# Designs tried in a protein design chat: VH-VL binders against a6qqv9r220to316. Part 5

Target 1, 97 residues: a6qqv9r220to316
Amino acid sequence: DCRICAFLLRKKRFGQWAKQLTVIKEDQLLCYKSSKDRQPHLRLALDVCSVIYVPKDSRHKRHELRFAQGATEVLVLALQSREQAEEWLKVIREVSK

## First folded at step 1 (VH-VL)

Design r5 (framework fv_roledumab)
Fold by ESMFold2-Fast, scan of step 1:
Structure r5 (fold): chain C 97 residues (1-97), chain A 122 residues (1-122), chain B 107 residues (1-107)
Amino acid sequence: as target 1 above (97 residues)
Amino acid sequence: QVQLVESGGGVVQPGRSLRLSCTASGFTFDSYAMHWVRQAPAKGLEWVATISYDGSNKQYADSVKGRFTFSRDNSQDTLYLQLNSLRPEDTAVYYCARSPYYDDSGYYFDYWGQGTMVTVSS
Amino acid sequence: AIRMTQSPSSFSASTGDRVTITCRASQDISNYVAWYQQKSGKAPKFLIYAASTLQSGVPSRFSGSGSGTDFTLTINSLQSEDFATYYCQQYDEYPLTFGQGTRVEIT
């Protein structure tokens, strides 16, 4: 059903990071707070978002995918590696066409 | 209805330990961040600790960091706060509290338990 | 840490009075302020979040306002059950911090 899924770190308020089940299905990205949740707590239409990749380096502690609707940042995900980030970017670009 | 019930408070000497519990009912416990907030006699409210919905992320006030340990058992709808190396200044009523369901709503406390009293005699 | 300062610390009022309690943050916290009511011997009760949004079930005589650093809780026509201590709380960043409280006493 899903194009890709993994437990990713989602940036929350207060500089907090939470591990959440993150799924791309059709053209939507869904985040679940708990594996027991039936309803996602974030539902993001990828066709109306821009995404940028901010790799980990001396100034950035994590590999981040940052999603924005217009000028508003709506989601930041942290990935384990550059390879994982590029895998997710490929899927995002494919479903946004 | 949302209900939180604390237990485990008591009177102890400095340097001793206590384990506080909070049992939750009336909501999907494993979807909410939970907190401990304390209040010393005749004083105001002080945030103590926060635990994420799955227990993977914990935040502590500087005054208790390294001495208190927060945990949760989502299968039993229960919170635990382990109080070690207790000091007289830890004397307070300890409340467990719930944050709203959505992370974009912020960490304010929409429901509180009735509290359990911890007294550290000196 | 963001310091929250309430003014006044305490005051006396009569039923029917319009009561105003002020809360000041040491830095800009947008609208990330909650308000609580605490009666003697009881747990705090949640009243307001996002500076001005009233929790369901809280009487309409309560209102909140403000943004940035200055926030106000207003009780439009004080009732006997409103004599209590009121706390503001910021939730913009850790550590989460409360004001010292404002005690509203019967004249």
Scores: ipSAE 0.006, ipTM 0.587, lowest interface PAE 10.1, mean pLDDT 85

Design r6 (framework fv_roledumab)
Fold by ESMFold2-Fast, scan of step 1:
Structure r6 (fold): chain C 97 residues (1-97), chain A 122 residues (1-122), chain B 107 residues (1-107)
Amino acid sequence: as target 1 above (97 residues)
Amino acid sequence: QVQLVESGGGVVQPGRSLRLSCTASGFTFSSYAMHWVRQAPAKGLEWVATISYDGSNKQYADSVKGRFTFSRDNSQDTLYLQLNSLRPEDTAVYYCAKEGYDFSSEYPMDVWGQGTMVTVSS
Amino acid sequence: AIRMTQSPSSFSASTGDRVTITCRASQGISSYVAWYQQKSGKAPKFLIYAASTLQSGVPSRFSGSGSGTDFTLTINSLQSEDFATYYCQQYNDYPYTFGQGTRVEIT
């Protein structure tokens, strides 16, 4: 019972990216280390976040969705294609009202 | 299951070039940063270079800047290190290594290859 | 660049000994330290990350501790397969830097 689910890359502190099972269920975004994990490592309420899509171009090497609470960036996800990014962005905007 | 295999080492004269390869298997190569680390005979480990999962960000040691070029081919699961203008000081075993990560942390090198020896003799 | 200094450079030990190796960073690196074991003629083996987190498959006799600038690797009861050279590495900033290594020799 999820709106959308995929392995996406999450931005880590060393500028590297980690592949994580990412799920949107109801109004929450959940990240899991593997599909076998019972508890998400990250749980983010989408109704209190802003999201910005930064497409891949000459200055940006990835299709990124950047989530912020106020002025603080709390999560950056990288997607494999513009189409995947648009699909995720559509769901995020629908559930965040 | 995870393996890294280096190749391309050999004996060359100073000023010459050599190309090293590292072939990966048993993991999603395109999702991990990769590293080159070298070790001169009877010396310690020296980090040489890091390349991000997609090849867009590269870091290298000051001692090799301008001489070494590294790249990756995610379609072939292969990492390359082009060694140009080789010096006797570059004589070492060259290892490739992959980053590790989980939801709580990244860590630099959880799996290493067997190494390939580069000898620069005059 | 962050300099990593290990102490001692080498020492002799016997099986059953408790062994500690110290690693000091020239500036604060939080807990971004990894430890590796290298046996003669072999590639390094990953032991510990985040200063104290043991890699799966590494024996529980190995442990790490520390934060900031001072870090230690401990082997609680040295086994014959533990005679090797040990390296610390910081991964807080590029360039990545290793300690010079500590050689643990049999007595």
Scores: ipSAE 0.000, ipTM 0.576, lowest interface PAE 12.5, mean pLDDT 83

Design r7 (framework fv_roledumab)
Fold by ESMFold2-Fast, scan of step 1:
Structure r7 (fold): chain C 97 residues (1-97), chain A 120 residues (1-120), chain B 107 residues (1-107)
Amino acid sequence: as target 1 above (97 residues)
Amino acid sequence: QVQLVESGGGVVQPGRSLRLSCTASGFTFSSYGMHWVRQAPAKGLEWVATISYDGSYEQYADSVKGRFTFSRDNSQDTLYLQLNSLRPEDTAVYYCARTYGDEYYAFDIWGQGTMVTVSS
Amino acid sequence: AIRMTQSPSSFSASTGDRVTITCRASQGIDSYVAWYQQKSGKAPKFLIYAASTLQSGVPSRFSGSGSGTDFTLTINSLQSEDFATYYCQQYYTYPFTFGQGTRVEIT
């Protein structure tokens, strides 16, 4: 049972992007390399993170959600559209309350 | 078996353009990030650009940013590097290379290279 | 950018010698170092990643060590096919950078 679920691009080391099944379940964000994986590759507690939306424009190639714990960026996700980014932000704000 | 083959190099005057290609065979091309690395005559290796497995993200060396464009066609197993506004200092053998793994961005498979000469 | 400095730039050796090449990063890069061998007129060949992990098919006489800023490539007993130029590379962060190369020549 998930709140929201989609294949999103996750920024890996060195700026490469990989399509990952990304799920928000309760107050956790989970990234899976494959929908058949039993364990997520990344598990992030949303209540200890801040999120910033960086929209696509002439300086930015993708719509990005950037997650940080304190001053440290811990996750960057790319979305297909502003609408998708706003949908994910709404869910993130609801669960992190 | 697993190999990369570059083409498209040549001799051009400063300010001109070239398009390099790299054809992959023997592996699932669409699953790998790819790179271009160059080497000037009698000099060392210089990383030029990286492209993600799906072509959605590119990164460039500062020396080529705004002039070079990296792209890929996963349906044809081919990489492209568009070289615009070429300068004499761009003279080099250009290699395409495959990323080794997600966290270990070493270059495990290299093509034979294609020579780009920029001279007046 | 992270500067990678190799030493020596070149040296002469004989078959059977133990050869050591050093690579120093201008800042800490954990173990994100790869090593390559390049023979004249050929593309580089992948030898080592993660500072010390030998790629499959690379002879066991090759080994790598180090972490942080100082890294070493060792060839335990040099063979005739090992005369080449060797490069270290950091892949800790963009831009990826290589050392200037160390040329191993026959004595």
Scores: ipSAE 0.005, ipTM 0.588, lowest interface PAE 12.3, mean pLDDT 85

Design r8 (framework fv_roledumab)
Fold by ESMFold2-Fast, scan of step 1:
Structure r8 (fold): chain C 97 residues (1-97), chain A 123 residues (1-123), chain B 107 residues (1-107)
Amino acid sequence: as target 1 above (97 residues)
Amino acid sequence: QVQLVESGGGVVQPGRSLRLSCTASGFTFSDYAMHWVRQAPAKGLEWVATIWYDGSNKQYADSVKGRFTFSRDNSQDTLYLQLNSLRPEDTAVYYCARDHYESSGYYDTFDYWGQGTMVTVSS
Amino acid sequence: AIRMTQSPSSFSASTGDRVTITCRASQGISSYVAWYQQKSGKAPKFLIYAASTLQSGVPSRFSGSGSGTDFTLTINSLQSEDFATYYCQQYYSTPYTFGQGTRVEIT
């Protein structure tokens, strides 16, 4: 029932990045520090968020998915490749409708 | 002594169903995610499905999605894999396997495997 | 899906040899690679995870290395019980995928 699952980098306070087990289930995105954690450290309802993809290029170090609620950025995830980002975007778009 | 024992395999016609079981002993079953991995004759390993420790998260390979159902009964230390609408290409030895856990976390790798149970789908 | 490609598919070796098996991922997977040994007629045995961390009870002649897309399994001084098929596996993302396997046969 989990739509997609991967270890992704999550942007933390002060610009640090942490590897997080990230899953999309139902219409929620959940981040865990590890699969041992019984509670996610972040729960995000995808129905109330916008997402944009910022690909890696000469000005951007990582492939990023940026999530916002209104004008407020609530989550930034870094992915390994454009293909992975497209796969995650497809799932996000499917579950948010 | 960690032990996983599969059962329920057999020879069936295409379109039929089988229910595979895996009984676990020697560890706290409810603390571990569990997996099914299959291997067709003279072929390599193929991941089939994952179920988290409490059954709250299930994932399936695209080739079996909609046909196979993974479940667990933590009170009986048992896994189930319901195989529906079987096809000749589902012919394989089916292994249940325990998710690897160290104090640093889970690794979604397979540290203990059962002996396997053979599913043959032929006319 | 992330494709894992092993090379070679098979090779012959003698006891005492140092053997290496390579595994390439179709995209970057950091160090999320495991290695398994499978002997004829048996279930796979867990050898290595996190690309280079040896599972407890596995002989020290086994080692793993690599990060990103290219990974290797090395067996120093091959023993008679090491003739088997070896598989790499990525667990960076679902679906989890294995390499096609490498058979290590006696010369």
Scores: ipSAE 0.007, ipTM 0.685, lowest interface PAE 9.1, mean pLDDT 87

Design r9 (framework fv_roledumab)
Fold by ESMFold2-Fast, scan of step 1:
Structure r9 (fold): chain C 97 residues (1-97), chain A 120 residues (1-120), chain B 107 residues (1-107)
Amino acid sequence: as target 1 above (97 residues)
Amino acid sequence: QVQLVESGGGVVQPGRSLRLSCTASGFTFSSYAMHWVRQAPAKGLEWVATISYDGSNIQYADSVKGRFTFSRDNSQDTLYLQLNSLRPEDTAVYYCATDYEGSYWTLDYWGQGTMVTVSS
Amino acid sequence: AIRMTQSPSSFSASTGDRVTITCRASQSISSYVAWYQQKSGKAPKFLIYAASSLQSGVPSRFSGSGSGTDFTLTINSLQSEDFATYYCQQSYDYPLTFGQGTRVEIT
């Protein structure tokens, strides 16, 4: 029923990162604190968000997907590799319209 | 069986405070988000606030931001809604609700409600 | 915020009637609509989620349909217990918002 699922790091307030089960289902991105949870800690509608990919480099410690609604950044996820980021971007593009 | 029981409502003058409670039973309270919804006399439903299962993420309606504080005590299976700086337009029945079976930010189990009346 | 508009605000019906209530969102919300029934003096009762999925224990005469901006709740053969106010709610994004309600009255 989900398109893609992985444990990703989610950026929290004050710069903390927390590992969360992240799922794209239908046109939504859902973050769960634990695989035992039946409901998401965060739900994000992908068709109303912009996403940018910020690769890991000398200025950036992680491969990040940054989601915004208008000018407001609403979610930042860190992925393990460029390949994982590209895989997630492909799914996001497919479900966004 | 999932059961939610609200308490703490009453009649107060404008500018006063009340603390509402909601006691949950019949499910693993600490695993589910919880919601407060209100209904003014002869009016429709208005969402007030949502709190995540661990209390780390709280969303408020713009009409109550800065005046109401939502919290939960997972050890006691209890929700709290602190109502400060109450206004006549806050007069309503306040319901707590969960999305236990729906998981879609829907409100599938509701308490009976507690009445808050703000009048001079 | 996503505005949910119901029509009509109220109408009269008789038992056995097929009744339809409509709900329109101010923007596309896919299928993230729930429907509730509220009887006088009682808390709302959950009927439908994801626009068309019937909650366990809700009679099969209730059905929902729609996607995007336009949604409907249908009661296929109105029973005496169905005279109530019905609300739609979008579950797409915060703030959560309800329609203003549709009151189904006895003719």
Scores: ipSAE 0.006, ipTM 0.574, lowest interface PAE 14.7, mean pLDDT 84

Design s1 (framework fv_sutimlimab)
Fold by ESMFold2-Fast, scan of step 1:
Structure s1 (fold): chain C 97 residues (1-97), chain A 118 residues (1-118), chain B 109 residues (1-109)
Amino acid sequence: as target 1 above (97 residues)
Amino acid sequence: EVQLVESGGGLVKPGGSLRLSCAASGFTFSSYAMSWVRQAPGKGLEWVATISGSGGSTYYLDSVKGRFTISRDNSKNTLYLQMNSLRAEDTALYYCAKDYEYGSFDYWGQGTLVTVSS
Amino acid sequence: QIVLTQSPATLSLSPGERATMSCTASQSVSSSYLHWYQQKPGKAPKLWIYDASNLETGVPSRFSGSGSGTDYTLTISSLQPEDFATYYCQQYDSSPPYTFGQGTKLEIK
């Protein structure tokens, strides 16, 4: 029933990062603190968000997907590799169109 | 330092309206959900409304739906609660609260008193 | 709607004693969404324990939280005078998004 799921780093308060179970189901992105949790702590409608991919390079420490609603950044996820980031971005594009 | 300062409370007659404001400083306001939580004199805490960081999602206590509107102006770091059709049971101290995440309200303002009386 | 019921409503104890209070949910709640607040008369509440068992910064180690599912507990191993306050549990995991218990008032015997 979910399109894609993985433990991804989510950017938190004060520049901290936490590994959370992240799922795309239908047109929503859901984040869970633990795989044992029944309810997500974050629900994001992908059809009202723009997403930008910032690859890891000499100036950037992580592969990041940055989600914004209008001018406001609402979520930043870090992926382990370019391949994983592109896989997630492909699914996001499919469910947003 | 993180500060939340409420204002706009006062005495109002039943059926009247008030707009509460909460001025936030010391953190990236647009990155956090914000809530209003009230406490009637001598009673416990009651959650009233929440707005997402972007302002795109709002949630309300059933008894205030259609009467209260939560909003925010991220360019001014200010949270609002527009209260219409006020009732005696809305009398309470209204707190502005910052949601760190998962509903953990890590900072609270001092509260602003709303009294609905004839 | 998930209802949180705190017990006892009032707990009368002396300094040095152990305090234990409970919070029971009408339906299962993830421990990640169960928090405790301390409130003293005339003051705003303070986040005290988050995610059922984690002490907020500045909270003395004599406090602890535990629980899962429907049953949660806050314990104070040896009461100090500054601990007398009202304690509220709160959950995120239902509609409305946030619900508080009615509070347990910890008072001097």
Scores: ipSAE 0.005, ipTM 0.598, lowest interface PAE 12.3, mean pLDDT 86

Design s10 (framework fv_sutimlimab)
Fold by ESMFold2-Fast, scan of step 1:
Structure s10 (fold): chain C 97 residues (1-97), chain A 122 residues (1-122), chain B 109 residues (1-109)
Amino acid sequence: as target 1 above (97 residues)
Amino acid sequence: EVQLVESGGGLVKPGGSLRLSCAASGFTFSSYAMSWVRQAPGKGLEWVATISGSGGYTYYLDSVKGRFTISRDNSKNTLYLQMNSLRAEDTALYYCAKDQEYYYDSSAFDYWGQGTLVTVSS
Amino acid sequence: QIVLTQSPATLSLSPGERATMSCTASQSVSSSYLHWYQQKPGKAPKLWIYAASNLESGVPSRFSGSGSGTDYTLTISSLQPEDFATYYCQQYGDWPPYTFGQGTKLEIK
């Protein structure tokens, strides 16, 4: 049972973005290269991460959720709207307590 | 049909310069990272440089840093490699290679040009 | 830098035989980032197997790839004359350098 899932853009090298099936299950965020993959490419424990929401505006082209462990940024996801970002933030904060 | 056609190779003396070009067609050029991969005569493949689709990010093999510059002109669908301070060990066939898919993790080189020969000798 | 070592350097076999060649990484690599290329003399390399086990379009089903971590294998179940070529493995992950193995030359015995 996943709490939330969607195809989101994940920030990769070269400032590129990769479309990945992203799910939150229990207290983990998992990214899959495709919906047919059995193992995630990324597995992130949400209880050890901080998350910051950077809204789309004149200086920022995408609605981004930035995840960090301490001072190290470990994941950046792009969402399609402010509403989607707020929905994901709510779930993240609920499971990371 | 994806096509990559390299040009600009030739014979040059050590310390000299050459500019390689790769003309691309059959895909949305600006959406894909592009790379140069070289192969010395009778040897294996060696990655040289990569440039992002926008041109905003560039990466180089350590031994060519400061001497080679990768660039692109998306309006002309053309990739470039400016090679300065050439050394005998830069002698190789230089291939232009396209990243498989910018939104996927695989990032293999799915299409390659025919290569252009660079020979550095006195 | 991740170093890829291929073995054997040269594999001499006859048509109809099974070919197996290995690629070993100096440190663990995601199978999603391990690819194989086929190169014939005087020709550019062709992507042959991507993400360790996926055959590129047009690659015959007699080819297969497998592996994880540090150990990867390319197998040809029954060699055909057109299969004799040099095969290179490549690690192409999130960050450069993107490294190739030294190649395995498959030649006619």
Scores: ipSAE 0.014, ipTM 0.632, lowest interface PAE 7.8, mean pLDDT 86

Design s11 (framework fv_sutimlimab)
Fold by ESMFold2-Fast, scan of step 1:
Structure s11 (fold): chain C 97 residues (1-97), chain A 120 residues (1-120), chain B 109 residues (1-109)
Amino acid sequence: as target 1 above (97 residues)
Amino acid sequence: EVQLVESGGGLVKPGGSLRLSCAASGFTFSDYGMSWVRQAPGKGLEWVATISSGGSYTYYLDSVKGRFTISRDNSKNTLYLQMNSLRAEDTALYYCARHYDEGSYPLDYWGQGTLVTVSS
Amino acid sequence: QIVLTQSPATLSLSPGERATMSCTASQSVSSNYLHWYQQKPGKAPKLWIYDASNLETGVPSRFSGSGSGTDYTLTISSLQPEDFATYYCQQYESSPLYTFGQGTKLEIK
């Protein structure tokens, strides 16, 4: 089974946001365009990424988790609340050692 | 001005219980995760428990699991630690601390601590 | 479980000298999750350096932090009397959520 799953907004090129089924299973984060898809369109190994939480405030419209490999930002997810961000960070820290 | 004030410490016998409180002021309490960190006399710092900003997620040091319960009341700006089945090794100054609002969650503000002594 | 080991346990120096203290992790830790705290006798700890190298507000520029992986360092370029304290490193990345080193006591010679 999955450690955690939810429909989250994923930042696309040119600043667009798309709702994606997002799953953490074992040590990977997987994004699917829909729950009907058999294959994820994005696979991210969490052990090679750093994650920064950028909370919603006057300068930031969304609660964001930003994933980077070295200096390169590889994934940005938007969450509905600070509580949801804390839940996802817990799982990410547990699987990415 | 951010302030955290602990209370509820005291002398208790092994197997006894205590409830610690931490009164928060000067910030929006419901936006921050909170932790309890203890320090035995003359020793270093040891993390005890953490609670998420909304109270839905709790984390514990293995040696206190099942004995200690962290909780919070956001309407009263208060953090709690219920300590049951106390042991001599739980003797320490207990600090409450707030997590930094940005991603890596360092403990950016600490209270002055409340002393818990477990002895017969 | 991750263990943080600080060295030296005690560092005896005079004002004006350079202080360097180390924090070694038993497993690799991201620098984003390593922090340093200053504690004076009878007082609560204060966050001093976060994310390995960022000075907390109000911390003098004579302090610096560096490191990555398993090896981290706190440096004071020229000691002032108010700098004599115990310094703790702490990681957040691996269980338990907060692990502290045993501390380096910086004392006047």
Scores: ipSAE 0.006, ipTM 0.596, lowest interface PAE 15.3, mean pLDDT 85

Design s2 (framework fv_sutimlimab)
Fold by ESMFold2-Fast, scan of step 1:
Structure s2 (fold): chain C 97 residues (1-97), chain A 119 residues (1-119), chain B 109 residues (1-109)
Amino acid sequence: as target 1 above (97 residues)
Amino acid sequence: EVQLVESGGGLVKPGGSLRLSCAASGFTFSDYAMSWVRQAPGKGLEWVATISGSGGSTYYLDSVKGRFTISRDNSKNTLYLQMNSLRAEDTALYYCARDEGYYSWFDPWGQGTLVTVSS
Amino acid sequence: QIVLTQSPATLSLSPGERATMSCTASQSVSSSYLHWYQQKPGKAPKLWIYDASNLETGVPSRFSGSGSGTDYTLTISSLQPEDFATYYCQQYSDYPPLTFGQGTKLEIK
């Protein structure tokens, strides 16, 4: 019943990146610490967030989706390609509005 | 299959130096911040230092600043702690740990390597 | 500098009994920044409860965590022999330094 799922890099404290199972189900984005977890480590309601895409370039080493609530950045995900980022953006926009 | 193995501990005199290593396997090492946490014999846990996944940022306990240097070699999947000007109060079992999760916690931990600073 | 104080320092109980231990912070901490570790003699610590109340994979359901602000609790509803260990709380909200409590040693009577 998930709309989309993949192992994505999630930006954590100290600027490190963790590969986590990331799923969008209903109108929520869920991140699981491991594939065996019953509970997601992060649960984000997409209808209250804005998302921007920051493509990989000479100043940015990764394709990033940055999620904010108001002016506060609450989540940054890194994708493997522009194509993957656009696929995730499409799903996010479909479930958010 | 995710594993951390420390080495390099031993007996050293006050004022001496020692370098600890932590060999990581089973995960993409460069994706994770790594930390050193120590435990004096019969005492509790004390955080010592953290290094970001890229190695671009380092953080230290005040009492070890200027004496200890945390570093990593992502091509070798290895974390290091260079310890200089060692003091008796640095005597402890030193664990390396992976900084995992959104709000930093440590998982997994290595088995630890013992550092004894004594005359 | 957030200081975490655990009580009691030692808890002596028998299998089948309920264990309750606390972690008190010197200033308010969000529950999302408070974690618990289990450590057995001669072994490395293991993440046990994260974000105050979430059990790590493989942790038995007899364990629970609760709390908010400055007061946090770890409870074991019916002790089993394998539960006897030292438990440490940890906070991340104030960094550096990351701090741990001094530990509660749960010992068999």
Scores: ipSAE 0.000, ipTM 0.578, lowest interface PAE 13.1, mean pLDDT 85

Design s3 (framework fv_sutimlimab)
Fold by ESMFold2-Fast, scan of step 1:
Structure s3 (fold): chain C 97 residues (1-97), chain A 120 residues (1-120), chain B 109 residues (1-109)
Amino acid sequence: as target 1 above (97 residues)
Amino acid sequence: EVQLVESGGGLVKPGGSLRLSCAASGFTFSDYYMSWVRQAPGKGLEWVATISSSGSTIYYLDSVKGRFTISRDNSKNTLYLQMNSLRAEDTALYYCARGDYWDSYYFDYWGQGTLVTVSS
Amino acid sequence: QIVLTQSPATLSLSPGERATMSCTASQSVSSDYLHWYQQKPGKAPKLWIYDASNLETGVPSRFSGSGSGTDYTLTISSLQPEDFATYYCQQYGSSPEYTFGQGTKLEIK
């Protein structure tokens, strides 16, 4: 039913990070605080967002996907590898068409 | 910056009704869950009701279910609590609180409260 | 329903002393859903510590929170006059279970 699903780190207030179950279903990205939660705590329509990938390197400690609506950054997710980031980007592009 | 201002409290007899309002400013009201939390004189905090950002999901304390109705008007940045069939044990200062910020289910901003006195 | 019990009900101490207060849940609560509020007489509560151990913006570093499962603690390393207040713990285990403890009143000796 979902296109892709994984526990990813979500950037929170004050530079904190929280592990959240992240799901792409239809044209939405959903974040759940726990796998036991029945309702998502964040719903993001992917068709109104731009996404950029910031790879881990000497200046960046994490592989990040940054989502923006217009000029406002609305979500930052951290992934474990370049391969995982490319997999998520592929799904996002497919869903956004 | 963020401000919540309650109104509508007062003295009412048992069985009576009151409508509380909370005017919100300084943030995008339609993005937040909102709650009413009450405090009886000299007592602790008690959660009363919560409404989701869109207004579609609503939860109540068992003892107020069927008597109280929480609602919101996102176009006016206002939260409401309609209280019917009031009882002496509903006497409390009623706080408007902003909830569920960053998925932690806490109340990060509170109004100053409005006093509801149900005279027995 | 999850019941939160705070201990002690009243804590009488002098400025400069260490304060420690507990919040015990009737069943396990994720630390991500346990929070602390400070309330001074005649004023609204303020979020003080969220997700068991994170200080809200503007909260002095002498405050700390710890715990997991059923047992949580708020500690003040060296009391200042402005710290005397009532502290409430709060949990959210699942909708509609927002529950507060009864409060610990920190008063000057």
Scores: ipSAE 0.006, ipTM 0.611, lowest interface PAE 11.1, mean pLDDT 86

